# VH-VL binders against q9y8t7: the designs that were tried, part 20

Target 1, 261 residues: q9y8t7
Amino acid sequence: MRDSFLQKAIASAKDRTSLLEEIAGNCSPKPGRPSLSSSIREWVYRVGGAVIAEYKRCSPSAGAISTLDPVSYVQATRDASAAYSVLTEPNWFCGSIELIPYFARYKPVLAKDFIVSETQIRIAACMGASAALLIMEALTPRELQELAAAASRYGVEVLVETPDASHAVEASRLAPGSIIGVNSRDLKTLRVDYEAMLREVSKAREQLPGEVILVAESGIDSPDKALKAFKAGAQAILVGTAFMKNPQLREKILAELLQIP

## First folded at step 5 (VH-VL; framework fv_zagotenemab)

Design x18
Fold by ESMFold2-Fast, scan of step 5:
Structure x18 (fold): chain C 261 residues (1-261), chain A 123 residues (1-123), chain B 112 residues (1-112)
Amino acid sequence: as target 1 above (261 residues)
Amino acid sequence: EVQLVQSGAEVKKPGESLKISCKGSGYSFTSYWIEWVRQMPGKGLEWMGEIDPGDSYTKYEKNFKGQVTISADKSISTAYLQWSSLKASDTAMYYCARGTYWDLSPKYAFDIWGQGTLVTVSS
Amino acid sequence: EIVLTQSPGTLSLSPGERATLSCRSSQSLVHDDSYTYLHWYQQKPGQAPRLLIYKVSNRDSGIPDRFSGSGSGTDFTLTISRLEPEDFAVYYCMQGTHYPLTFGGGTKVEIK
């Protein structure tokens, strides 16, 4: 009788597809979008790690997490960010596809949503996104493969979000060339398992080809947690709520990251 | 009346298998998680793991992963905790409790508890 | 894992007195949804635990208003303003923000 958060999010995304098809029409991916993977590799080369800064105004459990506007957010984060993750999911994250063009002026943009349709990928690219999130737990293996192929046709990079190392390895096989994420957040309960994520990042790094970019996601709310994620083998971290809510924490995390050898 | 009713006390020998139960009534069983909590004699409470009865998705505390199996049969509103081979160190009171789901005015707390099943393992 | 440290281990008081119980967390319990999932349970001898307070300061249904919770960050307090005979029990804090879910070691409130 009860739908999980993930099932509700998927159903909502499917319902939004018709509206997106009307909006998208014959739009084509915006030319000249910078590469997400190239930006991450450059930051890893220069300072040993990359930060994907996430702009999200709301969270699923009834909480507006920040009133910080996009201009103020970019001013505070652009000098230490390799990319922006921009929520386009409207019902729980207060996201909008209209945010993408603004952030894309400064850095590669990862469109973050529950993507279940090729149309979602195409419209994100039309708005200027360089990459799209595919959540492995939200998709069948066939759906993942088909959406990754669609992204490739549009010149959109893919970040495949996985819960553990075994799924990370399988995701890399199903979607060759993708950036692989390990998420500390349980999508059914929304609780964070940061230590499990570190163990799984370490296992995934050991098993994945060296050229595959590994991202640690969720639960990184301190400089210590960021450094541990990089030490575990992640080349990038995705930082959301901490940067939205706490300017002092943002400054401390960015200062510490800029000192990484 | 919303309640969780657990199976009766068990006395077992090391190496024996055991499956204890937790039956929900008075509510939609698949709308809540079932939590398992251990209390060793004279000790405090330890979270063991949880299950979503709707799809049998489980989470375990690492020390219990591989030691026990958590399962559920939604057709009879019953969750289970199972050992393939008991050890003396498994002697404890085992509680099941109802975990609030994220979208149901979530407390993220254990609001209804079973009465407990005492498991004694000795030779 | 999140360690919850309860103090004191035992609190010896008379009926009518105020009880103040502490729970300290090794890390922040603030969830991304801005809630703090710190809860308090009461356990009497031979009985299952009972939920008293959820999300720091909210009384569960049917819990007398002499029970109150407070705190923020890593420091939390359960207060029983005027002890009744039925309040002598062991009290546990629990965090629900991070996996694994963890309980404090308990504070025994006993009659003097």
Scores: ipSAE 0.562, ipTM 0.804, lowest interface PAE 2.3, mean pLDDT 89

Design x19
Fold by ESMFold2-Fast, scan of step 5:
Structure x19 (fold): chain C 261 residues (1-261), chain A 123 residues (1-123), chain B 112 residues (1-112)
Amino acid sequence: as target 1 above (261 residues)
Amino acid sequence: EVQLVQSGAEVKKPGESLKISCKGSGYSFTSYWIEWVRQMPGKGLEWMGEIDPSDSYTKYEKNFKGQVTISADKSISTAYLQWSSLKASDTAMYYCARDTYWDLSPKYAFDIWGQGTLVTVSS
Amino acid sequence: EIVLTQSPGTLSLSPGERATLSCRSSQSLVHDDSETYLHWYQQKPGQAPRLLIYKVSNRDSGIPDRFSGSGSGTDFTLTISRLEPEDFAVYYCMQGTHYPLTFGGGTKVEIK
C-alpha cells in the first residue's frame, strides 16, 4: 500500500499549522491588502488577459527549479504581472510564509499551499496575502464551504482550483464570489492534459456567470499556449516553472495579446 | 523475476465480446500502474489507457474511451482489457506494460512489458 | 495531443558505424518538476518493446553503454556509438509528460 502525494501534502499541512501558530501567534490580517480580482479585471480591460506569475524555487521530484532570488524575479516580472503566486509549502516546493511580505509590496499575492485549516488563511493574511488557494480535490464540499467562509471573515479572496468544468461550476456554487481555476493536472501522476484543459476552460466559461474570473493552470510554457488559453475563455493564466526558467516569457505573452484586433 | 504475462492469441468474429489479461508477478502489483498499448499490423505504438490496480482508477486516450474497458483484480495481480463488441479494425497486437507513479519513482516510463496478445477479428 | 516526429524513417548502416536518431516534439516536454519525460524504446522483430533510455539521457538497467540519449525541451537524439548486429530494430521515442501519452512513428535501423 502507498499514500498519494496529495494525502502526504495534506497531512504535512495539518502538522505545520502548530508551527505557524508558534511563529505568528495571535496575529490580525494586515489592512490595505490589494485585491487579486480587481488587478485581474484591470489587466483584462487593458490588454485582454492577466498573468499570475508563480515564484516556485523547487519541486518534489526534481529539487531546485531555479536559483533566481525573489528580488531578481520581481525585477524581471513586475511590469507584466497582475499578481504573484507565492509557494508557502516548505517540504516539496521550498516555499516560505516569510516570502509573502516581499511580493506583497509590488502586487497582490496568492498564498499557494495545501490549505486545510483556517489558521493557514489567517496567517497568510497577517503576512499580507490578498488571496489563498483552495484545492477542490483536497477538500470535501463541507470543508471547501467552511474554509471559503473563513477566508471571507479575514478579508481574503479565494482561488478554487478544480480539475474540470463540472467541478468548476460546483466550486462556484459552494464558494460564491471565488475566482475559479481549471488545472487538468492529474494529482496521482502529475501529468498535464493541456488540450483537455482548453476544452474544460471553454466549457466552464459557457456555464459560469460572466462576472466569475476563470484562471487556466498547468502546461503554459509558450506565448502560443497562453494565447490559446485566453481564447478559450480564461481571463488569467497561472505560470510557474516556465517563468522561473525564462522570466522574459511574460513580455512575449503580453506582445501576443496586444496583436489581437 | 519481475514479469507481466499476457493471455494467448485470439481469433474472433465482428460483434463478439473479448476479455484479455495481463498477470503481474515478482513485484507488488498494486504499487505500479498498468498501461495498455496497441500496435496495428505494420504500424507503430499507440497508448490506449492505464489503470491504478490499488483503486481501479482509469485514464483513457479519447479514441478508446467507450470502445474498451480497462479493469484489474488485485487479489490475483491481473489487469484486463475488454471489448463488448469487436470490429475488424480492432485487429492488432495488444501489449500491457507497467509504469511507476511519481511518489515511488520519477521514471514515468514503461519499464516492464508483457509479451503481447495478438487479436485477429475477421469474418 | 503531443506529436513526436522521428527521423529518418529508415537508417541503413554497416556494423561498427554510429547511428543518430532524431525525435522532435510539437511542444515542450519539460514537466513542472523540471524533469523531461522523454524515453526511448527498442522493438526487435517479433518481440515486445524494451526500455532503453528514460528521462532523455538515463540508461535503463542492463542497457549497453553504446546507447546514449541527449536533448532538451523539444529536440532529442538517441545515439548508438558502434552498431552491433543485435541492434537491428525499430526505435520509438515516447513522452510521459502530457496526457495522452504518445509515441513517435519509429525509426527502423537496418544493418547490412
Scores: ipSAE 0.412, ipTM 0.735, lowest interface PAE 3.3, mean pLDDT 88

Design x20
Fold by ESMFold2-Fast, scan of step 5:
Structure x20 (fold): chain C 261 residues (1-261), chain A 123 residues (1-123), chain B 112 residues (1-112)
Amino acid sequence: as target 1 above (261 residues)
Amino acid sequence: EVQLVQSGAEVKKPGESLKISCKGSGYSFTSYWIEWVRQMPGKGLEWMGEIDPSDSYTKYEKNFKGQVTISADKSISTAYLQWSSLKASDTAMYYCARETYWDLSPKYAFDIWGQGTLVTVSS
Amino acid sequence: EIVLTQSPGTLSLSPGERATLSCRSSQSLVHDDSKTYLHWYQQKPGQAPRLLIYKVSNRDSGIPDRFSGSGSGTDFTLTISRLEPEDFAVYYCMQGTHYPLTFGGGTKVEIK
């Protein structure tokens, strides 16, 4: 009977959608947004892997992780990042849609939130986001298909976050052309399962068409863990908390990648 | 008093099925996860998996997935650990314990434990 | 998986002495919420484990103040300032930060 974290986050997102409609009105997607997938493919070609750097000030149950400001974060991470993941969820992650325009000046932006409505995707695009997160566990198959189609109409790419290989394959089938993420974080307990994610990334890579971009998410806090994720078959990794605490970890990950023949 | 009470000791043959129980009392059963922990003779503690009794969502340690089934019946505040076909290597003490939900000031620690169920599997 | 290494394996002491038990993790136990989910359990012969210390240094309800926990990141200590006869037991550390949840191998505190 107790609502899971995911259920509470979804309910909050539905309530926030009405407020977003009031504030943003009938805006149009910002023109000239760079492609997230193209940036990832470029970095993979050049150095063998791409990093999506996540600006996340708070986490559920804990409040503030870091007081590092966006300007300092971009200065520390820009040269090594293929993209920025920007939290727009305000209640647990201290996010804001107002952060998107700043990060979008430098790299493609993934709007990271519990997206349950077409309005959230449209407004993220109005602010300059190139891509939006869809969480498979938060959506029915029909909802996933409809939101992915809506994103396409707005010229917004989709990263579908999944818990395992079987869901990754299903997500790719339901939302063709999407970037597919395998998340090491359990959305019910909020614990990280890095080794399970690694196994599931490897399984997903074997089952998905070669052109589908795989992203490994959560639990990557060292160069060794980053390299293992790339070796398992991920083209990109998404790193949040570790970069908020140590942005220089980015340089160490790239240095390791550049040493591979 | 908050407590978890487990079913009694079992002596089984290889290939037999078994279902052991863990009953909660003195608290809201659906507000806590139930954890299963194995202790083989002379060895330490091993986490096997967990269940959310509110919706029967389960998570397993990889070596136990497919080897055991964790389930719960919230109407009688009872969680279960089940084997379809026991092996001699399943001989161990099995403990259940409870853990808080993420929003109940989580310790991510097992604060209440059952007394244990000894399972002996021999030919 | 996170490996927790406890040392020593056996600690032989007399009542009244101080016991110091070590637990070292193969990786950082700091969760994304900035808390460290390292816990200590006591197990007496023939009994279920009992929670002593949670999140590094917090005593669970009813635990005497002679038990204290300390540490950060990967290096943790359980201290029993003055051993009582009932304190001779096996002590396990456990991490709740990462899946799979893991326990240390245990330290046996015995009378010598």
Scores: ipSAE 0.496, ipTM 0.789, lowest interface PAE 2.7, mean pLDDT 89

Design x21
Fold by ESMFold2-Fast, scan of step 5:
Formats: structure tokens, sequence, C-alpha cells
Structure x21 (fold): chain C 261 residues (1-261), chain A 123 residues (1-123), chain B 112 residues (1-112)
């Protein structure tokens, strides 16, 4: 029997929690953090869609994605981004909690990791993160509820990542007020199922209240794919590798959005 | 040696059920995914779906979802492709192939193929 | 779904000549892990397909060095530097970056 990538990532995250407690056990959430949801709603109001730009140096399959430093990345992406997604997972994504304060100077930060403990959420907020990722497939319903409640106590918004519309609806019920993500990436094979994601985003949009923010994740590497995700009902998209390799993509997405009546 | 051996040719009538097999040998069967590929007479290759034999997790191409069932029995290193009710349009050569594995440096390609099972459905 | 367009549909050549086969995708095949999961297979009449090239340019074990793959993003090429009699077959490209996995329509390399 082979372990899934997700199972290995969860086990690693549990081990890292004790180290985080040693490093920053008494810290308090940084004051004045901007709201992720407010920024997304502002961009949707202004241009019809929001982009969450992801800073990701490595991935499990390829290792190193790009040698772009954080300064160069921010210079290339700041003007067209509603928020930054910052990887804090160190083993497969070359992430670090130390990156959060830099990105938080410019935009709301979503701490992106396999979050399994309140400690991870609290410490991300201490570093300046406005929001934390909760992966529905990595958590039991009870764990999701408890972590969402903990995030609320720390003033941290939650983006719940789900694989389909049914889970999106359940996630919104279990964690009211959360931003809901639909991920096109299969967490077992790490292949992208973009067409399925579009169908599931459309189904979720029909079932969720209009005020619930939907985010389409993974597999958006062209302006056409970004536009289709917005038309399917996503208010925001999360884009990683494509922006690190081609910063012009962000400008093309913005130009496409501005042409919609 | 590493090989995939498929069951023999089948001749069926529309409406009949059918289950064909793909047996792996010479490697750890649960460490690799099994892929199913259809080739209609005189036509190209079509991916149908895949299975992880370790937990029977499946993925299907949408046109085959509900038309066929992919399964595996890891105790005998065998994957299956089955139809509850065959159609004449199911007439084709069916291949199984060994897919990828995750935690080492894999090829992510179909590196070992079965010999194929010819399925003929005619009234 | 990703559509892979192979050209030409048929390539008529003599042994010793160079064969150049094209595979173009409707969308980028670059995965978020920076890999491009574009593979080439050879199929001879009455036989199962055989893996030739994986991830654009990597030769599988036992594949002669006259076979080479190249390309990026959406435009890929399989080159056979000097055709041998056993190389006359149908060649398929396949992408594994996106679900569903898809194959090209094939290029038949036939003897002139």
Amino acid sequence: as target 1 above (261 residues)
Amino acid sequence: EVQLVQSGAEVKKPGESLKISCKGSGYSFTSYWIEWVRQMPGKGLEWMGEIDPSDSYTKYEKNFKGQVTISADKSISTAYLQWSSLKASDTAMYYCARGYYWDLSPKYAFDIWGQGTLVTVSS
Amino acid sequence: EIVLTQSPGTLSLSPGERATLSCRSSQSLVHSDSNTYLHWYQQKPGQAPRLLIYKVSNRDSGIPDRFSGSGSGTDFTLTISRLEPEDFAVYYCMQGTHYPLTFGGGTKVEIK
C-alpha cells in the first residue's frame, strides 16, 4: 500500500507544530492586518475578478520551480494582485513563515500550508497573515469546525479548499463566513482537472449564497482559463507557477477582464 | 520479468455483461497505477481511466464514467474493466498499461503495456 | 479537454531518411511542478503501443538514440534521425498534465 502525498504532508505538519510552539509560543496576532475577503470584493467590484498571486519556489514533483526572489516577484505582480498566497510548508514547497512579513507589507497574505493545528494559524497571524488555508480533504468535519473557530478567535480569515461542489457547500455550512476554494488539482496524482473544476465551481455558485466568495485554484495558466473560471462563478483565482514563469500573464488577465461589459 | 497479461478475446451480443482482466507480475502491483486505453477498429488510442490498486481509487474520462467500471483485486495482482450492458459501439481493442508511482523519480508515462483484449459486440 | 494535433497524418519515407513528427496541444502542457508530461509511443500493426520518449525528451530504456524528442509548452517534435525498416509504424503523442489524459490522432510513418 502506498501513502498518498496528502497523508505524508499531514504527518509532516503535525511534527512541525511542536517546533513552531518552541519558536513563537507567546506571540500575538499582528495588529492592522488587511482583510483578504475585503480586498477580493474590492477587485471584483472594480474589474470583475480578483487574483491571488502565489509565491512558490518548489513543488513535490519538480523540485525547484523558479529562482525568483520575493522582491522581484512582488515588483512583477503587486499592481494586479488582490492578495498573496505564501507557502510556509518547508519540505516539498520550500516555504517559510519568515516570508510572510515581507509580502504582508504590500497585500493581504494567505498562509498556505497543510494546517492541522491552532498553533500554525496563530503563528501565521503573528507573522502578519490575514488568512489561513484549511484543506477539507486533510481534515475531519470536526477538525475543520474547530480550526475555523480557532482562526476566528485570532482574527484570521479562512479559505477552505474543497475538491467539488458538494464539499464546497458542506464546508460553507461547517465554517460559516469562510472563503471557499475549488481545487482543480487531484491531491493523489497531482494532475490538474480543470474542466471538472469549472463544472464544480458552477454547481457551487448555484448552491451557495451570493456573498460567499468562491476561489478557483490550480491549472490557470492562460488568460482564457482565468476568464472561464470567473464566468463559471469564481470571484478570485489562485495562480502560482504561471506568474513566476510569465509575469505578463497577470497583465493579460487584467486586460481581458477590463474588456467585459 | 515485469509484464501485464490480459484475458483472451471476447465475442458478445448487445446487452450482455462482460469483465476482462489485466494481471501484473514481476513487480509490486500496488505501487503502480493501472491505466485502461481503448482503440476502436482502425482508429487511435483513447484513455478511459485509471486505478490505484492499493486502495481502488479511480479516475475516469467523462464519456466512460457510468459506461464501464474499473476495479482491482490486489490479492491476485489483477485489474478489471467491466460492462453491465455491452453495445455494438464497444467493439474495440482494450489495453491495460502500467502508470506512475509518486514517491520516487517516476516516468509518469505508460511504460509497460498488456497485449490487448479484443472485444467484439455484434448481434 | 486538451486536444493534441499530430501532423502530418501520414509520412512516406525511405529507410535512411530523417523523420520529423509534430504534436501540438490546444493548451499549455506545463504542469505547476514545471514538468511537461508529453510522451511518445510507437505502435506496430497487431501489437500493443510501446513507450519511446517520456517528459518531452527522455528516452525510455532500450530505445535507440536515433529517436529524440524536443519542444516546450504547446509545440513538440519527435525526430527519427535515420529510419530503419523496423521504425515504420504509427506514432502517438500523449499528455499527462491535465485530466483527462489525451492522445494525439497519430502519425503513420510508411515506406515509400
Scores: ipSAE 0.374, ipTM 0.731, lowest interface PAE 3.4, mean pLDDT 88

Design x22
Fold by ESMFold2-Fast, scan of step 5:
Structure x22 (fold): chain C 261 residues (1-261), chain A 123 residues (1-123), chain B 112 residues (1-112)
Amino acid sequence: as target 1 above (261 residues)
Amino acid sequence: EVQLVQSGAEVKKPGESLKISCKGSGYSFTSYWIEWVRQMPGKGLEWMGEIDPSDSYTKYEKNFKGQVTISADKSISTAYLQWSSLKASDTAMYYCARGDYWDLSPKYAFDIWGQGTLVTVSS
Amino acid sequence: EIVLTQSPGTLSLSPGERATLSCRSSQSLVHDDSNTYLHWYQQKPGQAPRLLIYYVSNRDSGIPDRFSGSGSGTDFTLTISRLEPEDFAVYYCMQGTHYPLTFGGGTKVEIK
């Protein structure tokens, strides 16, 4: 079931949709957006794994994570990142849809928000996003299918975030062609369960078709944890706060990947 | 007065079942999590697991998963810890504590503790 | 599993002296919300633990100002500026950032 934070985030997203429609009108998806999945596959081919670097200024506690600006973040992370995850949720994560065009100059952008409407997907694409996050626990099966179909119509790839292997399999069935994420964060307590995530990633990899991209999310703050996630079967990892605080972590992860046969 | 009151000491034989309780009073029982912590004689504190009394959602430390069951009855503001078959190695003091997980800025700390239930398992 | 290493295991001091207790984590305890969920508990013989400090440095209600917490990332310290007779107890650090929740092994502050 839904915790109170998730319920508030969903309600806020629904309210923001009317303002987005007023501001953006009938904008069309920006042409020539690079593919998130293609970038991930290229990095996996070259070095055995891909990193999605997340730019996140604040968290639900309204606490600032880092004073690092977008320009400095890109300069510190671009050479080792396959993509950027950019928070567009303004109330808890200090995000903004206007951040997307900057990051999209360098890498494919995953728009990270509580997406509950087609309008959010369309406007993210208008700003230059290549992919949008759909949180399985925030959506009914029908809502997931409808939003994935809408993303497809706008040429937007989908990353479906799931809590475990069984949901990962169901998400892949409901939204074919999607990138599948397994999140180590418990949405009810917001605590990280890294070991459970590794087990669930391994189970999901065994059950999903080989062509489905698996992303391990949250809890990766060291090269060792990144390597274990890749060994468990993830093609990509999504790293937020650790990169904001320790940009050198990306170089250490890349160095370790290059040592794997 | 906000408090957690646990059931009394138990003396059991290996193989017996046991269910101990932790009753909250003086606060909204469903607004906080209940944590279970074990302390073996002369040893430190070990987190066993937790429950949200509002919907009975549980989390366990892996070594306790399958060894114990955590449950709660919100109608009487009581959480439970139970064993289907006790072992001598279960001899310990068991504490329940209130976990502050309410709102977007929780402490995530155990601010109120029960007095403890001593469980002795011997043949 | 996050391992919290407390040192020293035993600290023998007299009333009026300063106590400094260390807690080191095997990995960072910074949550994605930028808070560090490291907490300190006091346990007196025959009693349940009591919360002293939460979020590294915040004193819980009723805790005397002689108790203070500090630290960041993986290294944390609990300081008792001027030991009172009632402060001789075992002190535990605990992390709430990662599952499973873990406690340190404890530091016993005993009378010399």
Scores: ipSAE 0.459, ipTM 0.765, lowest interface PAE 2.9, mean pLDDT 87

Design x23
Fold by ESMFold2-Fast, scan of step 5:
Structure x23 (fold): chain C 261 residues (1-261), chain A 123 residues (1-123), chain B 112 residues (1-112)
Amino acid sequence: as target 1 above (261 residues)
Amino acid sequence: EVQLVQSGAEVKKPGESLKISCKGSGYSFTSYWIEWVRQMPGKGLEWMGEIDPSDSYTKYEKNFKGQVTISADKSISTAYLQWSSLKASDTAMYYCARGPYWDLSPKYAFDIWGQGTLVTVSS
Amino acid sequence: EIVLTQSPGTLSLSPGERATLSCRSSQSLVHDDSNTYLHWYQQKPGQAPRLLIYEVSNRDSGIPDRFSGSGSGTDFTLTISRLEPEDFAVYYCMQGTHYPLTFGGGTKVEIK
């Protein structure tokens, strides 16, 4: 009967919806936002894969993460990134919706939060986000469908984060046209299972239509791990802390991508 | 007193089934993961898998998945490790241990250990 | 799979001496939350393991201050500043950052 981390994060997100409404009111989605999926497809066409660079200042168990400020982060990652994943969850990830406009100047932005309301999606779009994260494990099937439909009305693309191939297939069915993510991080334990993710990415790629963009998430801290994720069938990878700590990782990932026949 | 108490030693033949237990007391059983660790005679420690007793969510090391089943009955604060068909190579000491607290605070380590269950599989 | 290599395999010392035990990881154990989930356990013959040090350098409750842990990334050390008779045991490092969880092969600290 105890509340899991995920349940607490969901409850917090519901409480934050009123504050978000106060901050942004009845704003309209910002026009001219670049497409996340189009950027990913362009990078896949040019170099064989795409990187979604994540800006994350804190996490649940550590508190503060040693990261660059937003300006330094963009300067370090812009040339190798198809998109930015920007944390807007304030309590555990030290995020802020106010970060979106800065990153949106340079690349499509994925708003990363525990999204439980249409209001969160609308306000992310008002701030300039091109896409919003929906966590399969945080939502009922009906909630996933309703939030995906709401995103579509606001011109917001959806990345549905899933733990395995079975959920990836169901997510694609429930939210047609969405980008599908397979996360190596176990939401219950927060431990990374990179090898399991590779197996599940490979299985998902076999079962999903070829036009569905597949993203491998978490656990990618080396060029070899990035290359293996792409070879398993992911078109994009989501990389956070490793990019902050190793600028050469960016260059080495691009070099590896160029070697893909 | 916080403790994990395991069932007694077992002597089995290859092909037989077995279920051993690990009972928690002195703490909120559903608030901590239960870990299973194998130690073959004269060898080191091997992590087998874990369970969250609150909802029976399990994770296995790949070589043990399909060879053993981890389960828990939260109504009696007991976790289980089960084999459908034992092999001679299953001869080992099996430990249960208390894993992390559900909020990942303050320890992310195995802080309480059971006394171990010796399983001997021979013809 | 993360491989933890402990060295030496056996350390022969007398009571009162300093023991230094090494644990090296095949990959970085730094979690993306910036914590390092590297832990040390003590096992005496016929007994279950006992937690000594968690997250590199934190002593568990009741562990004497002669035990200390240090290190970062892939290179970790357990130090026993002055060996007591009760400290002769096998010591294991373990990582909790990546699945599957893995233990080192152990270092046996024995009387000379």
Scores: ipSAE 0.327, ipTM 0.726, lowest interface PAE 4.3, mean pLDDT 87

Design x24
Fold by ESMFold2-Fast, scan of step 5:
Structure x24 (fold): chain C 261 residues (1-261), chain A 123 residues (1-123), chain B 112 residues (1-112)
Amino acid sequence: as target 1 above (261 residues)
Amino acid sequence: EVQLVQSGAEVKKPGESLKISCKGSGYSFTSYWIEWVRQMPGKGLEWMGEIDPSDSYTKYEKNFKGQVTISADKSISTAYLQWSSLKASDTAMYYCARGTEWDLSPKYAFDIWGQGTLVTVSS
Amino acid sequence: EIVLTQSPGTLSLSPGERATLSCRSSQSLVHDDSNTYLHWYQQKPGQAPRLLIYWVSNRDSGIPDRFSGSGSGTDFTLTISRLEPEDFAVYYCMQGTHYPLTFGGGTKVEIK
């Protein structure tokens, strides 16, 4: 009778999407958007790993995470970031699609939201996003395939977020060419299971083709945790709150990456 | 009043099966997770796992996964902890507790505890 | 796994004295929502544990004001300002931020 957080977020996204249908039909995807996958591969080549820095003003069950404005965040994070993950979900994450154009000036942007419609992907592309998040647990296999195909039509890359290696493998089959994420956060309780995520990242790396980019998500709040995620087989990590609260973490992660043989 | 009432003490032999219960009353049973905690004789508290009674979704601490089964029957506001084959090392006090609430910001704290079920496994 | 280290293991005191109990976490317990899910429980002999303090410093309903919690990040303290006879018990800290949920080893507050 009660919807989970995920189900409430999905319902909200459907409502938001219906209000934007006509606006989406009149906008054109912004040309010349830089590739998220190319940026990740370049950073992996140069230093052994990539950081996707997340701009997230609030989260569920709490008020503001940080009052750091976009300008200050970019100044603090740009030098060590391959990309920005920008929350566009307004009700729980205090996001806005209007944030995308600012971040897109500096790095490829991943539009992070509960995406359930082609309209959301089209609008993100119009605002300058290079990639869009698709949450495996929020979508049926058919919906995942259809949204990945829609993203391709708009020149938008896809990062499919999964809870474990089994889903990661399935997601890669259903949406070929996608970046695959393994999330340490439990979407029912919102608790972090970092050690389980490391095991699942390692299993996914063994099973996925070598060219598939693997991203470790959530719970990375120290250089040691970042290093362990890369060592487990992730090419990129997605770091949110920790960078906003501790700018030195960014520099320490980069230093650790440069020391890997 | 809000309370969790557990089944009575059990004395079992190795290899026997066992199912103990934890019944909630005085609150919406499906609105809170149920937590299971073990306390070995003379030792501290160990989290075993949890269940969302609304859909029977479970999480286990890795050392308990495969050793016990956590389940719930929301129609009678009761959660269960079950062993298919008991070992002497299962001798302990087992507590259930009320965990995270879905309708409010989660405390992630165990605010109501059952009285405990003592399980003794001996030859 | 987050390891919570409680010290001392045993604290021998008389009624009327102040008790200070420590809990140290192997990792930060700050959730990304900015809350710290560190809680304190009291267990008397033969009884189930009882929640005392949640979210580092908030007293649960009915808990006397002589109990207080403080700390941040990885270092946390439970203070009992003036021990009453009923306060001699084992005290556990617990974290709810990360899976698996973990308890400290306990501090036994015993009468001298």
Scores: ipSAE 0.406, ipTM 0.760, lowest interface PAE 3.6, mean pLDDT 88

